VH-VL binders against o60147. Designs and how they scored, part 5

Target 1, 175 residues: o60147
Amino acid sequence: MLEKNKYLYIFRHIQTNQVLLSQGNVLKKTALFQLPYPLQKPVAPNGMRPAKLRKDHWVPLLKVEFPNESMFQSVFMQLLNYRKYRSVQPLTSDLLKLPIPVRRRKIMRQEVPNTIADLADILNKEKFPENSVRLQLSDKSDSEYADWPPSVQIDSEEIKLSRGFREKTTVDEAR

## First folded at step 1 (VH-VL)

Design a3 (framework fv_gimsilumab)
Fold by ESMFold2-Fast, scan of step 1:
Structure a3 (fold): chain C 175 residues (1-175), chain A 120 residues (1-120), chain B 107 residues (1-107)
Amino acid sequence: as target 1 above (175 residues)
Amino acid sequence: EVQLVESGGGLVQPGGSLRLSCAASGFTFSTYWMHWLRQVPGKGPVWVSRINYDGSSTTYADSVRGRFTISRDNANNTLFLQMNSLRADDTALYFCARDHYEDSGLFDYWGQGTPVTVSS
Amino acid sequence: EIVLTQSPVTLSVSPGERVTLSCRASQSVSTYLAWYQQKLGQGPRLLIYGASTRATDIPARFSGSGSETEFTLTISSLQSEDFAVYYCQQYYDWPPTFGQGTKLEIK
């Protein structure tokens, strides 16, 4: 196959710190079904309208390069499952003391550290070859949210926010 | 120290428009979500609209959606409510209120209110 | 939307009395319930939030209790300045909603 889906693109919302996962370097409207609770496959006719996608409000958080599509799919699906699992867990007593809108905003603000920690946990459980997974961040300090396995190489160069992930025109329009 | 002062209310005919203002002082206005609420004499307050820190996010009660627009001017510490296509059931005392913490929906400070009467 | 029902509608009391005001929610609001005092010609004043936490500069005679659907505001020794209308408000779910009020008037 000529199709090379080996990159995971992770975006963050500039105000809320909510996280969206994407197989392409440009977000599709269907990515909004990850919010506020993850929906892997939106049902078109049942549709409550998802929030409007405002692309200017989503910036790169990190990019993960896998050696092949199989490893990408495994990690991507596990990461979606971790996010879904978090959404149904009992809330801590500290969060239960907050009103729902405040609680939801606190939860949303934790999505960046949580997503990074989840990614690292998945990669630590997998037995990938040394330096086979490449991680590039918009802010290298975000890598400190987790301990990374030997399979991960963190790029010394940060992603330029002004260009997003669009330095290479890899656009997956066909689904 | 915290003060909110509403103005701009008055008498209008059905279908008319009014622009309400709320002058804020005694706190860092740009760091708070702000709300408009209204109250008919003898009844409890009813939530009308909210706006976030920079005006990029606004939400409206179903009864006013499409007719009212909330906005803010952080440089001048002022909150606005543009009211169009006014109806008799919009008659009320209108309050601006500060959200206690982000988008909590808890109102820790209110103004005195500005009266809006819609009648022919 | 969540409906709040306050009782009584009106309460005639004398200074020095202990008064209790009730608020019932149509569904659980956990502890996300506030109480406000409103005097004639003024905006509401936040008294209690989180069902039982006193707001800044609120006298100790005001206390709140309750959870889920049943809430109470207590004024332990009514002062002349306390004659007003009292509203409960939920901020558990959007939109935030208020009760119809309890009016405290002089006996």
Scores: ipSAE 0.000, ipTM 0.475, lowest interface PAE 15.0, mean pLDDT 82

Design a30 (framework fv_gimsilumab)
Fold by ESMFold2-Fast, scan of step 1:
Structure a30 (fold): chain C 175 residues (1-175), chain A 119 residues (1-119), chain B 107 residues (1-107)
Amino acid sequence: as target 1 above (175 residues)
Amino acid sequence: EVQLVESGGGLVQPGGSLRLSCAASGFTFSTYWMHWLRQVPGKGPVWVSRINYDGSSTTYADSVRGRFTISRDNANNTLFLQMNSLRADDTALYFCAREWGDYEAFDIWGQGTPVTVSS
Amino acid sequence: EIVLTQSPVTLSVSPGERVTLSCRASQSVSTYLAWYQQKLGQGPRLLIYGASTRATDIPARFSGSGSETEFTLTISSLQSEDFAVYYCQQYYDWPPTFGQGTKLEIK
C-alpha cells in the first residue's frame, strides 16, 4: 500500500509534557530514544538507558495526515532534527540560575508548544499544496502556539482518545 | 530529494594533504549535525569526525586528531574535511553522513570519495 | 571502544529464504544498535534503529531483535535486491562503532 506511513502521531506525557513522535497510532518502546534527557552527547560511559515505556502515561497530542509518504518522511525527520537542535542550544541565563531538576522540568513543560511551533515552521518552509496537510488535535487551543501556512487544514473535531490512538486506522491495518 | 555528494578524493603521497567536500541538497543543512566516516574495502565504516549545526563544536577520532579539520559552509550547504599529514593507513573511501535524530547513527550517506595514500 | 562482531562473515542464500544475521557486542549496548545495508558503489542505508524499530520506508520483511550484547537482523523472505553487505552499529558509547559486516550473496 502506497498510503502506508502518511500519518504522524504525536504523544505527550501526562505529567512532564514531554513529546514523542510515532509513525503508528501505538507507541513502541524505541520511541523513548527521542528523549534528550536520558542521553547527552557525547554518550557517557555509564550507559544511561531510556526509561521503561509506560503506554498509559502517554496521551494523544495531535495527528497529522500528509498526502503521501515522501512528505510524511521529510517532515518527520525534520521534526526529529529540530528537537536535536533545541537540545544543544545554549540555555538562557534565567534557566541557568535554576537547579538542574527544576531546570529540566521547566524545559520539559515547553516541549508541547515547541513541537507545535517546530511543525508549523517546517510546514511554512515546505512547498505543499493548499489544504493538503490535515491536523487533528486533542485540544484545539494547542494550535494557537503557531501560525499555520495555507497548506494546513485543522479538523473541527478533537481527538477524544485517552490512551494512545486506540481506534482502528488504515495505518494500523496496513501494519 | 535528500542527497549528499562527496568530492575531492585522490592519490597523494605520505605527508601530503587533501580537502574533501560534501555537497548537501534537499534538506535544511544548517540544522543538522554532520559526520565524516571512512571505509576500507571489505571492512566496516569507521567514524572520523563530527560537527554541530553552526560549527562551534567539533570532535575527532583519536587516529586523526590534530591532522584533520572538519568545517562547514551553511550558506552554500557544504561540509569539508581538511586532511593534513596523510599516512598510508588513511587510505579509504570517505563518506559524509547526516546524523539521525539525537544519536550518533546515520540516516543519509553520500556515495563516497576515494583517498589513496601511497608512494 | 566497543567492538561489534558479526556472523557469519558470508552467507550464500536463494531468493525466498529466511535469513538471520547476528551481531555481538563486546559489552552491553542496551538497545542502542542500528543496522545498515550497503550495496556496491553506495553508502550504507539505515534499516533498523533502537535494535528493533524499522527506519522509514524500510520493507516489513526486515526486522531486528535483541538487547545487551546479542542482536539479530532477520529478512523473512529474501528478495533479489537484498543481496548486499549488512553492518550493525552501536551508539551506546563513544565513539560509535560498526561491525565488520555480513556479506549476503546468491547461491
Scores: ipSAE 0.000, ipTM 0.460, lowest interface PAE 14.5, mean pLDDT 81

Design a31 (framework fv_gimsilumab)
Fold by ESMFold2-Fast, scan of step 1:
Structure a31 (fold): chain C 175 residues (1-175), chain A 120 residues (1-120), chain B 107 residues (1-107)
Amino acid sequence: as target 1 above (175 residues)
Amino acid sequence: EVQLVESGGGLVQPGGSLRLSCAASGFTFSTYWMHWLRQVPGKGPVWVSRINYDGSSTTYADSVRGRFTISRDNANNTLFLQMNSLRADDTALYFCARDLGEYSYGFDYWGQGTPVTVSS
Amino acid sequence: EIVLTQSPVTLSVSPGERVTLSCRASQSVSTYLAWYQQKLGQGPRLLIYGASTRATDIPARFSGSGSETEFTLTISSLQSEDFAVYYCQQYYDWPPTFGQGTKLEIK
């Protein structure tokens, strides 16, 4: 069991507001498989260039510290399931009437509020001890997307990233 | 067409070892989390182990932790389960299964199973 | 761990009949419930996930409903190929768990 298995990091894309979940304070290229669009539409035609992870385009949204790995795994699994089901659900008729770029922008903009609301919903359903879960937000106003249970302590401490994440690098094409 | 084919099962004495294999085809194996499950005839399946995309993260059921090791070879689209210190209650049909999504623990495709019998 | 109880354990039915299978959870699993079909000598086949969403290539006669602790799988007009064992599975909490199964047999 590693200490990092108690921490959930959530990152957001600066331009699109798409969200990535991570067990540590570093993003790996495999995190891109979390992005919802490949699950909604057919994959790009054969021969198209693979996506790259550009670390300078992702910033921390929040960090959650759980009292143990069992609680972490339960919450993390539930968050991934919420994201999976949302990504495969049919689009509303109103969204389908929009041009593709506008439609995608609107869907992506909702990932931050949806992820925060999902996290709060999961924590409200669990009966964790008072002040046992520590939530750290990069922007405190993002806490207003949901009502939090007594088990959650919201801290203003800065989210610390690994040296590798802070470096302005990109990962070349998928192996 | 997604296919998973298990092999490597057999009869073994208590305390012995077996290595199970699962050959995957019809999908990009390296993009999926994979699982091993087992089933005793007449009962429901029981989850055994999980592995992520590159093998850097593994999880085990309490009953097999420390004895079983899950691994994968993405170059050859193969999933493995190394079983050591086998007990009579490990006797079951063993299935590999593809995860319905990351960490979902739902299983959208399964193999046909490979039988493991541990007896003295 | 969450325990799933299926009922009945065995059901004798004729082709063309409407069949309803039940699954009860020992605690709430919200809608994180899947249904599988297993035929002799085969691995399970995913039918339904998220309590009510049909998996790819699953016939429309299969439908799921329910939430929290009570779930049902309905086969609206039973076909000869539907005689099998059916399992429910929760993936709400770790570890994932399955019911004991309901066997559909020819009347």
Scores: ipSAE 0.005, ipTM 0.498, lowest interface PAE 13.1, mean pLDDT 79

Design a32 (framework fv_gimsilumab)
Fold by ESMFold2-Fast, scan of step 1:
Structure a32 (fold): chain C 175 residues (1-175), chain A 121 residues (1-121), chain B 107 residues (1-107)
Amino acid sequence: as target 1 above (175 residues)
Amino acid sequence: EVQLVESGGGLVQPGGSLRLSCAASGFTFSTYWMHWLRQVPGKGPVWVSRINYDGSSTTYADSVRGRFTISRDNANNTLFLQMNSLRADDTALYFCARGPEYDFWSGFDYWGQGTPVTVSS
Amino acid sequence: EIVLTQSPVTLSVSPGERVTLSCRASQSVSTYLAWYQQKLGQGPRLLIYGASTRATDIPARFSGSGSETEFTLTISSLQSEDFAVYYCQQYYDWPPTFGQGTKLEIK
């Protein structure tokens, strides 16, 4: 109650491998604005519309528990900035050799390793106390995408989601 | 009621500079990738440059790289193209155009009327 | 990089006729092809994207077809306002490139 919003959830799209960040275990459709490659074609007159949120197409990638809300906010904001930075960088010469559809698939496939590397980089720079950050991965092998600081304790286990995540609810449909 | 209005074109000598502007209205400018294209009479358009939502990513055609700079002012809904070291083959009608995204699922959906640039001694 | 060749260069037609414009790519562009209409003194107007998807507010008489290297724009019943230059454009590979245009003129 007094320490809310100290959990970061990261979800992976089962088809495209794109990732979404969430301040909790419920994925809202506004999170789709994080995607550099929308799941549906954009509608030009109103900018890019977020695609329909299909909860069955997203699976938890990892969950991070921070000691307090302040540390959570710092890391979460830095991750959003890293993702924004990556989305606007020029493509490498290797990627530029590929046709656009092939480039998009290759870039999207790298989003999981890139997000994990970015998270580790942020945590290495923050110098938090030893074993103060708990990282839960759906697949422990994903931890190998980065070198983790002493502040991080890594576990692999099922990530618990809210009752409404994959179930249709009137509350989800009203929003 | 999407409108794009270019200005700033003119006659300039080889080696000179010009700054083009594109005033956007009728849409949320800050959510779109924007482009500059040019066209010589009787030929098809040629892509020149693009800029992302917040101006942090820019790309240029090989022929203008190092000489042209694209920028944007989202507070005033304006796109710019700074053209330096102009050559005779830069002579064209210059258009700004709205692109949906880096990967162009819908092409260039709105264009301005164009502003003429003539590089001649 | 990718060269688009349009044919014919000029087409003389009468209102009411069905017209077909062709665009050939130097290499496969899958379905990443758009069509534009340009009238004198105006910027291009997007007609079709994704080879066959009609853009917003484009009349049903305009249709696109094709894939890979061969593409067609069809106007099923030509109207007087359709006399213009038409361009194809690929966005399969960067940079996007345009064809040289097909001019539709009155017989």
Scores: ipSAE 0.005, ipTM 0.489, lowest interface PAE 12.5, mean pLDDT 79

Design a33 (framework fv_gimsilumab)
Fold by ESMFold2-Fast, scan of step 1:
Structure a33 (fold): chain C 175 residues (1-175), chain A 120 residues (1-120), chain B 107 residues (1-107)
Amino acid sequence: as target 1 above (175 residues)
Amino acid sequence: EVQLVESGGGLVQPGGSLRLSCAASGFTFSTYWMHWLRQVPGKGPVWVSRINYDGSSTTYADSVRGRFTISRDNANNTLFLQMNSLRADDTALYFCAREDYYGSGSYDYWGQGTPVTVSS
Amino acid sequence: EIVLTQSPVTLSVSPGERVTLSCRASQSVSTYLAWYQQKLGQGPRLLIYGASTRATDIPARFSGSGSETEFTLTISSLQSEDFAVYYCQQYYDWPPTFGQGTKLEIK
């Protein structure tokens, strides 16, 4: 049967280092609800400005290719739940001593290493065939945040795309 | 495809206990945060409890903390709510719901509900 | 906790009409607001999340708008199966809370 949804697309925010997970190569604005912190400063005394999706501010971090949809679904959902679990845990006493803006920046800075470590942890716990999962990174040094299992093959070529995982179009270039 | 089916509700006297079950099918149950909510006819739903993917983290509404216990059996795709020291104001239709991670707190699937009546 | 107030409480309408339902939050919830449809004997069905994003398999006639404290759900051409109670829900702050509901009934 034809297999679908075998790619996991992981994006990184160029300013905040926050990470978004996607089933597709085009980031949907609803993915912003994965973020615990807004990308814009509060503009009202009694409210917060809604986050705005600026696709040019999200760059590829990692693309994961699975041999079938079953493996993709299992890893994708586990990774989403690892991230959700992290977002609802109580902050450490050391973090609580920091002013809120400093605290947020420190937490956001760790999302890239945390996401990579979580992915590796999931893949190490699963019994996947050797060289069955292919990783392609935008910066290969990010692979050093984790120890990878024999099931993982890291592509020697880095991702060169500048607008998510989409190739630039003539329309995008004109803007 | 995705289905949640509650059971275990009934009539019980104040101070009594009930164990609710929610049978999940059509998705990888072990990878979702699950919730219990309750609803009195004519009113909106009220959040009761939630549990993370492996059961290591649970949270309760103030009104039920210390009396209710949420748990899950991932091997059998079942969510539970153990209700002890039941009060008249616990009377409601009880729903299990799956948290939609993409919504970061909305519920994409609910069961049909199981009625709990606490009455003398 | 954040209180959500829905209006109107009941609305009598005919099929084919355009209807708008309102939800007001006691404090800003940004865009972390969902809408549900509930029919008698059934659990709620997710329609909209993130204030304006349709959930999977929800017809295009349903749309959401708003931000901060004022939100609306619009049904552009009411169908017979749309007669139900509609609830808004915030997930900006714990605990998540729901409005009291708006009942759509046949005129």
Scores: ipSAE 0.000, ipTM 0.482, lowest interface PAE 14.9, mean pLDDT 80
Fold by OpenDDE, second read of step 2:
Structure a33 (fold): chain C 175 residues (1-175), chain A 120 residues (1-120), chain B 107 residues (1-107)
Amino acid sequence: as target 1 above (175 residues)
Amino acid sequence: EVQLVESGGGLVQPGGSLRLSCAASGFTFSTYWMHWLRQVPGKGPVWVSRINYDGSSTTYADSVRGRFTISRDNANNTLFLQMNSLRADDTALYFCAREDYYGSGSYDYWGQGTPVTVSS
Amino acid sequence: EIVLTQSPVTLSVSPGERVTLSCRASQSVSTYLAWYQQKLGQGPRLLIYGASTRATDIPARFSGSGSETEFTLTISSLQSEDFAVYYCQQYYDWPPTFGQGTKLEIK
């Protein structure tokens, strides 16, 4: 069997701090399906799925290298499930007291730390071999959002950011 | 040659228990994630459970959670499915399947299946 | 869960014919789509993964195409050993799910 892409890239929206998951260093339009449908056309409000992908609005947040694509897929699917789970949870009393636009902004601001924490939790549960998973962050301080298992090796070098791309010097083959 | 052979199926009353086994050969068993799926005649397969390479992580379909337990013995290249509190809707042909090492969640090898019938 | 719908349910064909099977997803699965062949009394056999990549030792007459919600399995020239039930399966989201199958029978 042919080896497939084993890299998880997580992108952050430069304005809303929303998060998109990607296989490979190029953000694809299909990633927009991770965002909820807009209530009305044609313009999606903040936090909703836009009609078109604006790659220039997204920057890499982190890069994860897995031992193989199967392990990548497992973690990728679980991350999506974690996001779905949060979307159906009851809102806290504090959030309910806020106007809807303010509430939405506050929820979106939590996507980055929540996603990082989710990733760590999933990896803790999977119990991959020691130092088998490589993590590179655009900002090393973001690693502090979670405790990482022994399977994770954090890269000392930060990701060099490019809008819509994972790394300036790396071009991964399309899936 | 990769081979998976299921066993342990049979007829059981509602509320009863069965233990299925899957004997693996032809590959390094401990390096692959393994799954159980089941199939009703004339229908597509339905995912039941997954276990990672060393058994430290297991997942279950909602319909079997709390009743079924997946496990593995890497020393003897064997996958297990302990089924408790069986119900009529658990009746199916049960397959063990290997998750493709590079297939990202596809199943590259399946057994022939073992039949489970739950009936009073 | 993601629902996969296959069409047609049954297809009567003759050896040598070109066969096209369809699989539609209720939501986008990108290219995380596999095709299986299942003969009577046997377990499924992996044909295609990643929507278009043939598995090991799969004849060249089998090909897969599509992305997001629409997928196709094509058999360029049907052989006698190809009469079976074919299933699509998505592995984009949990749980993995299969279509209801398409049965190829001899005309």
Scores: ipSAE 0.015, ipTM 0.594, lowest interface PAE 7.8, mean pLDDT 87

Design a34 (framework fv_gimsilumab)
Fold by ESMFold2-Fast, scan of step 1:
Structure a34 (fold): chain C 175 residues (1-175), chain A 120 residues (1-120), chain B 107 residues (1-107)
Amino acid sequence: as target 1 above (175 residues)
Amino acid sequence: EVQLVESGGGLVQPGGSLRLSCAASGFTFSTYWMHWLRQVPGKGPVWVSRINYDGSSTTYADSVRGRFTISRDNANNTLFLQMNSLRADDTALYFCAKDLDYGGNEFDYWGQGTPVTVSS
Amino acid sequence: EIVLTQSPVTLSVSPGERVTLSCRASQSVSTYLAWYQQKLGQGPRLLIYGASTRATDIPARFSGSGSETEFTLTISSLQSEDFAVYYCQQYYDWPPTFGQGTKLEIK
């Protein structure tokens, strides 16, 4: 049961720059349902079939430690809502002028800066105590996508994954 | 078509327990977040609990935390709510609901509801 | 938690009329607001999400508008099947909360 979970891990795909949210440092195949552009074509009319998960193709983008589970759940829920809301917004005229494959690659590339900006927006809205939220980034420059509130402490230490994170893999269906 | 059918409600005394079930069909149950909500006749719905696609993450309303447990059986397309230490103010019609996408808390399909009465 | 207040509480109308229902939030919910229709003996049915996006298979006569704290649901030409209770719901902040409802009844 993950009732007391207070950690948010965000991963990015090394080829597409797509982003996955995780409540732990392990990626499960079902996390692929977060993707608007699946690594393989949809099969079911009522949903998207998950692509094969290549854990070695996902690297940590950032890790967030929250003061408690309630605050973690509030921020996690809002972040999912931001991502969902963005997925149903009309495309800009500039994006519509691009060929479909180019347009999709540009949208996917923007997931990293968009997710970081969304996270910062949510944290600026919340009034957490000073230095109560710990943010650890794989690439320090990614912190520049947003302005962070006083509640956030940014660490430069490497994000450590569980020993079993990359134990099992499947073929890369994005190819 | 998407269908959600709740069962397991009934009359119970304060301090008692009930286990609610929700049978899902018409969509790939294992890929969606699921919710329990409750409603007193004549009033709006109140969110109770949610569970992610594989059951590894659960969240509860403050009023039920520590007393209710949400769980799911993806092999049998069934959602559960175990209710312990029931109080008179838990009396309501209980609905299971499907999340529209990936845990956004918009509820695109609901069941008919199962009544829970905590009395005397 | 965020409190949603709907008005009017009850509205008596005839088929063919244009109906406007209001929902006010105690604090800004941006555009993270949904509308539901509930008929007697049934669970709620999602009509609108994101303040203005119509859900799948919802007739074009239903439209939503608004942002921040003030939202409206409009039914452009009321049909006999539209007599029901309507609820607004915010999903901007945890926990998600619903309004008290507006009942649409036959004149």
Scores: ipSAE 0.007, ipTM 0.499, lowest interface PAE 12.1, mean pLDDT 80

Design a35 (framework fv_gimsilumab)
Fold by ESMFold2-Fast, scan of step 1:
Structure a35 (fold): chain C 175 residues (1-175), chain A 119 residues (1-119), chain B 107 residues (1-107)
Amino acid sequence: as target 1 above (175 residues)
Amino acid sequence: EVQLVESGGGLVQPGGSLRLSCAASGFTFSTYWMHWLRQVPGKGPVWVSRINYDGSSTTYADSVRGRFTISRDNANNTLFLQMNSLRADDTALYFCARVEGYDYYFDYWGQGTPVTVSS
Amino acid sequence: EIVLTQSPVTLSVSPGERVTLSCRASQSVSTYLAWYQQKLGQGPRLLIYGASTRATDIPARFSGSGSETEFTLTISSLQSEDFAVYYCQQYYDWPPTFGQGTKLEIK
């Protein structure tokens, strides 16, 4: 059976805690355009944007398997909209009183808990069938950032972390 | 290589309106945060407004908030600044500039378009 | 907002000389300081960011140093094309602000 777009992969930067969303198990360079903060300042004579994608700097945070493409697309688009909405909202007065570099680091550190909370919120609002969504985490304790609905089955097995690890992506086998 | 060209400036009466444009070329415009700055002759630049890569987030200097609107057309690689309720102290040379992420230093600027608000 | 004060306001120099321009911040900006060159009828050109990192395609004769509140832009062996106005800019705190400029003119 040809599977299309049933998996959502979420990656975390090992230093900054910034998060990237992917429809496949391999991060593409264009995913860097999701980031409001560059990973590293350009060094002359470079000056290119986005910063070069260092695959060894990104590790899987979690993987979500949906029973069909319709449910995947609904959740994926809502999650992108949640992230976009957060980037548009006015900063709180607590954040505004901080210097820019301190504020930036504090915002970046919150991306993991915020993304997990957003995912759980979306899944709680959707009325998916019991145990229809399979969630696998690299660190199972990250599931504690949210309360999960009955539709979610959390895998007992964690994602094995390897900087060189790549799985075959789901592709159309037609010419 | 990277080019930004401003246009749309001119002479207007107080209370009038102008729409500035910035035509971008030589880079993937849709992936960059863009800014407007202004400069009075003989003084340093002053930051005016910022827009993110898809137009979903905008920020304005206190002096122009509620009067100016920044927008972008990624299909035509163009940045805009709609200026309403213009005042004499809005008189300046207006620049568009590109920035790398949230570090607010400006790596490329246009040549500027002059705006004069006078009775 | 953070105020940047540049000195001198105007400097008359000859080609081949070493030039030092200063920028002082009203409060610490760590190393979040950039330098720009602006010629008549043109927009500013980025020279230095992060206090000491040269921007793309900027000649090696330009160098920046400093941290906290005291910053310096140095041009070794001044060339004829270097006569311009130079501005410092902080991006440590919002909004980003610029100095009043230092004008380099031919002696």
Scores: ipSAE 0.000, ipTM 0.473, lowest interface PAE 15.0, mean pLDDT 79

